VHH binders against q9y6x5. Designs and how they scored, part 404

Target 1, 379 residues: q9y6x5
Amino acid sequence: LPPKLLLVSFDGFRADYLKNYEFPHLQNFIKEGVLVEHVKNVFITKTFPNHYSIVTGLYEESHGIVANSMYDAVTKKHFSDSNDKDPFWWNEAVPIWVTNQLQENRSSAAAMWPGTDVPIHDTISSYFMNYNSSVSFEERLNNITMWLNNSNPPVTFATLYWEEPDASGHKYGPEDKENMSRVLKKIDDLIGDLVQRLKMLGLWENLNVIITSDHGMTQCSQDRLINLDSCIDHSYYTLIDLSPVAAILPKINRTEVYNKLKNCSPHMNVYLKEDIPNRFYYQHNDRIQPIILVADEGWTIVLNESSQKLGDHGYDNSLPSMHPFLAAHGPAFHKGYKHSTINIVDIYPMMCHILGLKPHPNNGTFGHTKCLLVDQWCI
Key: E = the ipSAE of ESMFold2; O = the ipSAE of OpenDDE; V2 = 0.75 times the mean of E and O plus 0.25 times the DockQ between their complexes.

## First folded at step 18 (VHH)

Design ia9 (framework vhh_7uia_1; at its last look DockQ between E and O 0.86; V2 from the best seeds 0.00; counts 0 for: pae E 3.9 > 2)
Fold by OpenDDE, look of step 18:
Structure ia9 (fold): chain B 379 residues (1-379), chain A 124 residues (1-124)
Amino acid sequence: as target 1 above (379 residues)
Amino acid sequence: QLQLVETGGGLVKPGGSLRLSCVVSGFTFSSYAMAWVRQAPGKELEWVSSISGSGGNTYYEDSVKGRFTISTDNAKNTLYLQMSSLKPEDTAVYYCARVQYVYHSGRWEPFDYWGQGTQVTVSS
């Protein structure tokens, strides 16, 4: 039988939650598998970009999903969470579920993972759910496991996405111990449900499962605001994305806009596109706007009419608060092994290896994950 | 015609043992994973244990782990559940089921065929 892999994402699961809260089910999952304590994600540390990086192994500048909100100046198109179905935005890369389906006698399945309900390179997941936040985890899990068990050609790759603890992190802030404890307990229970379902169906020992996330969450405050309206008139630019990384499209001379913003706050770095630090790998794409503003950790860029969140993400990807974790279980993985850190783009070549796929050119390093895999040499 | 028939239920004292049997007919037994499911009065259906078609993998709900043992005899087309150290909370109707998704009443169900069930009562 061909290897099978289920990739699960709990949105906004900060890595250090594992140290600060109890996760009986997840810890059991880890005990029988592997853990990567920190996953360095890609800049910007947002949902759509990082989920696409996981499944392509590419930095954002390369796969073209550079934010949750984008604008293309040539086509005049806009991208957002409510407008994400145009293949135009996704076609700069090939996600793993498409690659998987190019193999003979294989199918892919998806439960609401970003991009899976869009035909990319004229290929859509063999089985998928249209995104609907109202659909329960149970229903998503049921469909995924149904497809893994009953499909012909067989589903060998599947994705499962859940919106928590991100939504709650935004609402309560990650430092709210009472509320986040409740939320994270629910997440652990869902992991329990996942494991139990797989055992119930007799899939547990033969299915590779990866549980990960796209980013963490940092605490925000009304005392840490950067009001752009205090620095520049809104008529001088178009805002493509706001916080904590603002994408600025000038309506006047770019230099003038830059000069008005460069000293707006000591807690915000302002970059011309060509001056964006190389370590971000966030420069070589036309969808990146001429000026970007990057707020310091915990600071929020606002306009006068903007709403306030108690938690947010999207900050510098070197910040620990932005990092998710990765846990895995299955025949491809060791048992009881822990690893310190990998890059989020390293997941792609690992998944390709597990599935026996030839990876597309990517930014991941297979060597970083070798110690997780039973068939690889590791000293 | 496909059929599953459970036997072996009964009244037992706490700490006692029972062995349930499920005789299967109408399909190749080893081609499917099989499961035991139970339903207590006023409670939802609860998965208890599963075994792979090959019999090589067995799984248990946490509450029964270490106490229950699922097994098969392919020659007899029979699924077993050996229950030991029984507790009052184990009281339920126990069903054997074939693990196979089927579309029913507007949703996919993980079990396509069930037995009639056998009553297990644990009481002092």
Scores: ipSAE 0.835, ipTM 0.944, lowest interface PAE 0.6, mean pLDDT 95
Fold by ESMFold2, look of step 18:
Structure ia9 (fold): chain B 379 residues (1-379), chain A 124 residues (1-124)
Amino acid sequence: as target 1 above (379 residues)
Amino acid sequence: QLQLVETGGGLVKPGGSLRLSCVVSGFTFSSYAMAWVRQAPGKELEWVSSISGSGGNTYYEDSVKGRFTISTDNAKNTLYLQMSSLKPEDTAVYYCARVQYVYHSGRWEPFDYWGQGTQVTVSS
């Protein structure tokens, strides 16, 4: 049987939710497989960039999806969560589903993973759902398992995306124990449904399943606002993205804009592009604007102190609150093994290994994940 | 041509045992996973157990684990469900079904062929 892999993302699932809330189904999944307790994601810690980093093994500067809101100065194009279908934005990398389905007698399936409804390098996932947030998890799972079970050539790589707990994390904040307990119980029930469906279909023993996420969530507060309008007149710049990493395109001399912003708040770092810390790997792409503003954890950059979310993400990727987890089960993985930390870019070369694919050049390190795999000597 | 025929249902007392059989014709077991699915009065269909096409992997819904055993006899093209320690809540019509998606009733369904069902009643 050819190796098969299902990659599942529950958006905004902070790693320490596993310690702070009850997950009987997910813990049972982990007991029979592997756990990576913390995955260090890429900066900025946003949805589109991190989902693309998982499937390309690249830092954001290299794959070109550098934020959820972007501007390309050469083409004058804009990208947003409601305007994300132009292949121009995605074509700086080759995601694993494209590489997979170009192999003989293989295809790829997708239930709403970011980018899978876009023809990247003129290639769209062999089977896919157009993004629609109103489609239930059960329908997404039914389509994915139907494609895994019924397709010719066989689907060997499949992705499944779900919007929670991110949506509720923004709404309530991660510290709202009552509401988040209710939300996370629903997520655990969905994981139970996933495992039961795979067993019902006879797929459980021969399908590799990775359950992971793109980022965590931190608590926000009305007491932690940075009012940008109090520091600089809006006519001096174009705002490409606002919070917690603002992307600033100056309309006047760049150094003058920098000087107006540098002392705006002690809870915000202001970087000229060339001064962005090397540890972010977030400098060498034209879509990164000349000035970025990076708020401290839990601080929100606002204009005119408008409405606020109670939780957010996008902060410094060294923050534990921004880190997701990874769990996996299947014939490629050990059983009952726990690992402390990997980088999110390490997932790609591991997936390529499982599927027998030659990875494109990437920033991941196979050695970081080889101890998860039964076919590797780890000592 | 393709048929699934269940037998072995009946009335049993709590704690009793039954063996359900499903004889198939028109296809080879090794090509498909097979399942038992039940429907209690007034309830939705509920998956009970599955077995891989090879017969090597078996799976059970939580409420029947340790009490029910699914198996096959490939020489006879027959699927079995051995039920023990039966409870009144096991009362249902039991169907055997072939695992293969089919478009039916306006959606994709995971079972393309079903038996006629056999009644299992657990009561004093």
Scores: ipSAE 0.412, ipTM 0.805, lowest interface PAE 3.9, mean pLDDT 93
ESMFold2 (binder alone), look of step 18: mean pLDDT 82; pTM 0.815

Design ib1 (framework vhh_7uia_1; at its last look DockQ between E and O 0.92; V2 from the best seeds 0.00; counts 0 for: pae E 2.1 > 2)
Fold by OpenDDE, look of step 18:
Structure ib1 (fold): chain B 379 residues (1-379), chain A 123 residues (1-123)
Amino acid sequence: as target 1 above (379 residues)
Amino acid sequence: QLQLVETGGGLVKPGGSLRLSCVVSGFTFSSYHMAWVRQAPGKELEWVSTISGSGGYEYYERSVKGRFTISTDNAKNTLYLQMSSLKPEDTAVYYCARTQYKYSGEWTPFDLWGQGTQVTVSS
């Protein structure tokens, strides 16, 4: 039988939640599998970019999903949640579910993973659910497991996406122990449901399952705001993305705009596109705007309106608060093994290996995940 | 025809309770997140609570947490807000509205509103 892989994402699951809260189901999952304690995600640390990095193994500058909101100056197109269905935005890379479907007699399935309801390179997931935040985890799980179990050609790769604890993190802030404890308990229960469902269907022993996330969450406050209107007139630029990384499209001379912003706040770094630090791998794409503003951890960039969010993400990807975790179980993985850190782009070559796929050129390093895999040599 | 109709408002003394209802028509209730929003005289609209149409997740504004409970009856296409331990500062017109959560972590603007129901908390 061909190897099968289920990739699950709980949006905004900060890595250190595992240390600060109890997860009996997830811990059991880990005990029987592997754990990567910290996953260094890509800059910016946002949902669309990082989910696409997971499934392409590419930095954002390479796969072209560089933010949740984008603007292309040549075509004058905009990308956002409300306008994410144009293949134009996705076609700069090939996600793994498309690669998987190029193989003979196999298909892919997706429950609301970003980009899975869009034909990319003229290929759409064989099975998918349109994004609807109101659809229960149970329904998503039921569809995914049905497809994994009963499809022809067989589904060998599937994705499952869930919006928590991101939504709650934004609403309550990650430091709200009472509310976040409740939410994280629910997440652990969902993991329990997932495991139970797989066992009931006889999939547990043969299905490889990865549970991960795209980013963490940092605490925000109304006392930590950066008001751009105090530094520059709004008529001098177009805002493409706002916080905590603002994308600025100047309407006047770029240098003038830069000079007005460079000293706006001691808690914000201002970069011309060509001066963006190399470590971000966030420079070589036309969709990155001429000026970016990067707020310090926990600071929020605002205009005239104050932010309602008590938690946010998108900050420097070196910050631990931005890091998710990765856990995995299945025939491809060891049991009871823990690893310190990998890069989020390392997941792609690992998944390709598990599925027997030839990976497209990517930024991941397969060597970083070898110790997780039973068929690889690890010192 | 899309419609939201609120009921259940009224005059109540501090510490009292009210239960608001919002009947939904013209769309699948479970396909959206439903919210309560209130507006006090001379103040801006204030979000109060949101619930998944599936009934699985609920969110509350800090000042109402522990006092208000949002719930749904999908069979009746009705959204509820159980309010307890009411305070004078809870006085407002309460609206039900629909929204959705987005990948970006934002919520869609409310695209459908009820007419509102007046809640007055006074001694």
Scores: ipSAE 0.813, ipTM 0.937, lowest interface PAE 0.6, mean pLDDT 96
Fold by ESMFold2, look of step 18:
Structure ib1 (fold): chain B 379 residues (1-379), chain A 123 residues (1-123)
Amino acid sequence: as target 1 above (379 residues)
Amino acid sequence: QLQLVETGGGLVKPGGSLRLSCVVSGFTFSSYHMAWVRQAPGKELEWVSTISGSGGYEYYERSVKGRFTISTDNAKNTLYLQMSSLKPEDTAVYYCARTQYKYSGEWTPFDLWGQGTQVTVSS
């Protein structure tokens, strides 16, 4: 009966959806477990970086996945969602599933969590699914529960990733109540299915389950565009990432590029790498480009005058719209406890504690989460 | 041998219904997202709807929401678009196309297209 943990992410699940929409199944999960109402994620508030921060406990500058699109000037390598499998990008940190499965008599399983189909430090998740967004939640859950129930050595750490409500949030925007209520109801039904499946298979009583997300979502509009082409010619820079945090690699003198951009829009902050605010912890990695542009909430940086997204994320991590939640249930967790906020990097040392793993050096603080845990003295 | 073949177009009166089909061959249908895209005479291509091959979620352009329903039958390797409450503005050639959703929140460009089927809504 070794301690077991299932980490579930519903991508783009903004914290305040919990109070603005109905979630009977998730609310029952919370009632019998714990809730953290706001998780302060890491800057930039994007999918690859924040999923890796959860499983490493590190800021993006420290784990090296600094955006969904990256360039390394030394190796000339490019990272993107269609070119994300080179271990080079992932090897600046050791994610928890690697540490876990290197322990005696332990395995890790993964259903599409970012990085779990990559051999990080020559180690790939013991059981995994290659990423494919078309695979249903039911199939992902079937594989995870099969592995949790039938593997030798036993699976003690498992991850499960789902693309919603992020995909719908981008498409409709978080303010589209009709579409978002439909999407969020389907997600609540999936949470109900998850709990029911775990109960039916005899896993529910001894499995710790964390349900969380990587970031929220803010409303965008065709009326809130920043046209980069109106301020600077394409020939003066290489665009590594565009919106809402643009990553600019100058082709001419860096100061000349900065000066062309600094007054481009009142709704955008332009930073030389050295001047990026310290509170972002987003400076000390070669993959962070010499100039970044940070759009104000709800503004979109474009090259021409159109954008197809009605919702987006990636903005300043102090914005409540960028924050997800965390809920958890299982033998390690209190019942019916609510906590206001933690940092997303705090999740890693908590998970290591639950699993009896020695955490690698990280930016999380175990003390921030110990009130969630039954074996810790909170007061 | 990768093919998308649309059928089911035709002439209907305003308020009428049609069901478009797209038969897929040469690849694993459930491993992709599938879309309907239309082009009215003299107009640009317009995205209509997208669904995962497994049928988990569907997305609709605003003007068709509530009137059109996208669906799949994995056993027949077929994509459908059920159109109801049709309006003259829905007159177009309708194409099925293949795409994918990525972690980054982006859809891949449509890399495979059908031949199209004509839908005409007129009194």
Scores: ipSAE 0.517, ipTM 0.782, lowest interface PAE 2.1, mean pLDDT 92
ESMFold2 (binder alone), look of step 18: mean pLDDT 84; pTM 0.866
OpenDDE, second read of step 20: ipSAE 0.802; ipTM 0.932

Design ib10 (framework vhh_7uia_1; at its last look DockQ between E and O 0.95; V2 from the best seeds 0.00; counts 0 for: pae E 2.3 > 2)
Fold by OpenDDE, look of step 18:
Structure ib10 (fold): chain B 379 residues (1-379), chain A 123 residues (1-123)
Amino acid sequence: as target 1 above (379 residues)
Amino acid sequence: QLQLVETGGGLVKPGGSLRLSCVVSGFTFSTYHMAWVRQAPGKELEWVSTISGSGGYTYYERSVKGRFTISTDNAKNTLYLQMSSLKPEDTAVYYCARTQYKYSGEWTPFDLWGQGTQVTVSS
């Protein structure tokens, strides 16, 4: 039988939640599989970019999804949640579900993973659900497992996406122990449901399952705001993205705009595009705007309106609060093994290996995940 | 025709209870997140509560948490807001509205509103 892989993402699941809360089902999953305690994600630490990095193995500058909101100056196109269906934005990379379908006589399935409802390189997932946040996890899981079990050609790669604990993290803040405990309990129950469903269908022993996330969450406050309007007139620039990484498109001389912003706040770094730190791998793409503002952890960039969010993400990808985890189970993985850290782009070459796919050029390092795999040497 | 109709408002004493209803027509109720929003005299619109389309997740504004309960009956296409321990500051017109959660962590603007129902809390 061809190897099968289910990739599950719980949006905004901060890595240290595993240390601070109880997850009976997830811990059982880990006990029978592997855990990577921290996954260093890509900058910026946002949903669209990081989910695409997981499935391409590329930094954001390379796969072209550089934010949740983007602007292309040449075509004058905009990208956002309400406008994410144009292949133009996705075609700078080849996601793994496309590779899976093109390299082998196989099918891919997707339940609301970002980009899966768009034809990329003229290929769309064989099975997919249009994004709808109102659809239950159960319904998503039922569709995914149905496709994994009954499709021809067989579905060998599937993705499953869930919006929590991101939504709650934004609403309550990660420091709200009462509310977050409730939310995380529900997530653990969903993991229990997932495992139970797979066992009931006879998929558990043969299916490789990865449970991960795209980013963490940091606590925000109304006392930690950076008001751009205090530093520069709004008529001098177009805001492409706001917080915690603002993308600035100057309407006047770039240097003038930069000079007005560079000392706006001691809690915000201002970069010309060419001066963006190399460690971010966030420079070599035309979709990155001429000026980037990066707020310090826990600070929010605002205009005249205050943010109602008590938690946010998108900050420096070296911050532990931005890091998700990775757990995995299945024939390809060891049992009872824990690893300290990997890069999020390392997931792609690992998945390709598991599925027997030739990976496209990527920024991942297969060596970083070797200790997780039963067929590899680990020293 | 898309429509939201609120009912259940009225005059109540402090500490009292009310149950608001919002009947949905013209679309599949469970395909949206439903919310309650209120507007007090001379104040801006204030979000009160949201429930996910599946009914599995609820969100509350801090000042109403523990006192208000949002729920749905899919069979009746009806959204509810059970209000208890009402306070004078809860006095407002209460609206039901529909929204969606986005990948970006933002909520879509409310694109459909009811006419509102008046809630007055006074001794």
Scores: ipSAE 0.832, ipTM 0.923, lowest interface PAE 0.6, mean pLDDT 96
Fold by ESMFold2, look of step 18:
Parts: C-alpha cells; sequence; structure tokens
Structure ib10 (fold): chain B 379 residues (1-379), chain A 123 residues (1-123)
C-alpha cells in the first residue's frame, strides 16, 4: 500500500504539559511510537508562521508568513486572521500538500490547517474544509477519515488542526492547574477518539500519524505591561502587529522612532531590522518591518493600561515555554523511542521522506530525525 | 432574519438563582461560539461566559467561575446561563452574543446581539 501520513496539530500545546498533566491516551500513542520531548519552533512563535514552517521546512523569513498580522508596502496589502486567503501571502513557498497532490495518483486532504483553504500556486488541497473554529473535532476527523478511505486518486497526505489548548491557555494562563487540567483531559480524550476511529476504520496499522503543535504558552499578568503610548506618540508610526513582538512602520525618520523606543522598558528589546539577532533567522523578507519590539517572557506590549489575556506566546523561540512536542506512530516509526529535541523545520524533510517526495529547498535537516524512522540508521 | 432573544431576567435576593435563556433564530446555532456579556449601570460591557459550538468547551470570567454555568440545547437552538449564588455585583443587563475564535488567538467582535434581559440582585 502507498505510504500515508496524517499530520495533526493541537494549537498551543506546550511540551512540558506532557510531564505536568495526565494523558493516558497520548501516552499509549507514544508508547507504541516515538516522542520528541521538545521541538524548537521558529521565531516569531505564532500560529500562522509556525504551522507554515512545519509544512514547508522554512524559516519565516523564507516562507513569507512572518507573523499573524502583516503589511506589504509595495502592494498595500494587509494580512490578518480575517484576511488570510489572498494567495499573495502564501506563494513564497510550496507546502507539502501541494507537492504531494501534484504527483501522479495522489491527493491531499485538510481539516483546517492554516493555508489549506487557499489556492497556493493555483493549487488548493484536493479535499478541504473552510476554516470555522466551531466545527467539532469529531466532524473534522470524520471528514479526514472519509477522504482517506474513499478518494480516487487516494489521499496520501492529510492534515487536521484543533484550536485547543491555545484558546484555554490564553484565557486562563498555563499556571491555572485546575482549568488547564480539565482542558487537557478533554484533549487527551480527543486523541483517544482519534486512535479508536482509525482502528475501527482499518486505517491504524498502515497510516503514519504525527501529533504535534506550533508553540507553547507562558503566563501573563497585569503587573507585566509595557505601555507603548508612554514612550512614543502613535502618530509617528503605523502599528502592524502589537504583542509580544511589535512590528513598527515609522511615519517619520526611522532613527528618531528607534531612539524614542530604545529605552522604553528594560523588559523589551528594540531592534532595527538589520540588528535583529541572526539566531532568529528573521530579517530577510520585505514583510518584516523596519523596527521590531520583542517583549521578555510574560510581558505584554499594550497601547493602554489593560490586557484580557492571562497567557500568551510569540516570544523568543529559545524559551522552553514556547516549545511544543512531537509524537508519531505508524509503520515508518520505531516503537518506544524517545528523542530529546528537533527543530520544527526538520519535520518537513522527514515527512517528505515518509511520503517518497522530493523536498523543495528548505532549512530542515533530515539527519536530525533519522533515529525516529525504522528505515534509517540511527547514527 | 437573524435574531437572539433573551429571557429569564428579574429581581432576585442575594444568594438566589436565575436561569437566562437565549433563543436563536435564522442561523445554525452550533456553527458559532456563543457568549453571555453583561453591562452594569454606568459601566463597560463585561464578558461573562462563552461556549464553543460543537466542541463542548466552556469559558468563564473569573468572578463568575463556579457560580454560573453556560450550556446549550442544540435541538431548540437555545443558549442558557444558569446563575447561582447571586451577588449585588451581578446586577446588570445580560446579553447573548455571537462570536468565533480565530487562528491568531483572537475572538471576533460580537457581530450579533440580543436586546438584553435585566438581572437585579438586591436586598
Amino acid sequence: as target 1 above (379 residues)
Amino acid sequence: QLQLVETGGGLVKPGGSLRLSCVVSGFTFSTYHMAWVRQAPGKELEWVSTISGSGGYTYYERSVKGRFTISTDNAKNTLYLQMSSLKPEDTAVYYCARTQYKYSGEWTPFDLWGQGTQVTVSS
């Protein structure tokens, strides 16, 4: 049978939730497969950028989805969660579902992974759901499994996206043990339902399944605010994105805007674009604005005195609180193997290998994931 | 036409209970997140609780957690708020409203509102 892969994301699933909470179903999944305990994601540690990095193997500067909110000065186009479907934003890379379904006798299916309802390079996922956060996990799974079982040409690559624990992490904060325990228990039940559904349909033995996430979550507080309006008049710049990494488009001399901001808070780093640390791989794209502000972990950049979120993400990708995990099960993977860390961009070349696809140029390193795979030497 | 209609408000003594209802018409209830929002006299709108469409997740503002329960009856297209251990501070007009959660981690603005029902907790 041709190799098949289901890629699942639970948004905002911090790696250390696995050790701090009970996951009987996920732990059974891991026991019969592999675990990567920490995945180092890409900066900025936000949803759109990191989901696209998983499926392209590229840093944000290379795939062009550099934040959840973007502006292109030449075209005057804006990208946001309400305006994310213009292919212009996505066309700087080729995601794996496009490469997959352009192969003879292959198709791709998607249940709400970011970008799968957009015609990227004039190619939209062969089967897809338009994004709607109110659609249940069960309905998403039912569509995916129907397409995996009943499509011609066969679906060989499928994706499934779920909004939790991100939504609850923002609302309660990751330190709220009572509420996060309830939420994470429900997610573990969904993973149990996933495995049971795949077994009942005869898919479990021959389908490779990756369960991962895009980022973690850190605790925020009203005591940790950076008031941008205290440092600079808003008339001097256009705000493209706010927190925890602000994107600043100066309306006046860039150096003057920088100088007004550089001492605004000891809990915020202010970078001219050319001075952004090389380790972020976050400089070489026109969508990255001339000045960025990077808040310290747990700090929130605001224009006023309040914030409604108790948890957030988007911070420096070296922070363990920003890291997701990766678990996988299926014929391509070892059983009972645990690996400490990979880079999130390494997932793409591994998936291409499993599917027999030639990867496009990317930033991932296949060697980092060899030990997860039964057909590779672990050296 | 799209409508949200709240009922069940009234006067209640401190420590008492009320159940608010919001009847939904003109759209498929379960394809949206639904919320209760309140406005005390002279104050800003305050989010109270949200329930996910068919996902079964519930969210509560800190001051009402453990006292209020949001629920739905999808067959009747009705949203509920069961309020218990009511306090004078809960006095407000209570609205039901429609929203969604987005990839960005933001909730959409409430795009459909009911007319509200008055809850008064006194004496």
Scores: ipSAE 0.583, ipTM 0.823, lowest interface PAE 1.8, mean pLDDT 92
ESMFold2 (binder alone), look of step 18: mean pLDDT 83; pTM 0.854
OpenDDE, second read of step 20: ipSAE 0.803; ipTM 0.911
ESMFold2, look of step 21: ipSAE 0.513; ipTM 0.788
ESMFold2 (binder alone), look of step 21: mean pLDDT 84; pTM 0.861
OpenDDE, look of step 21: ipSAE 0.831; ipTM 0.921

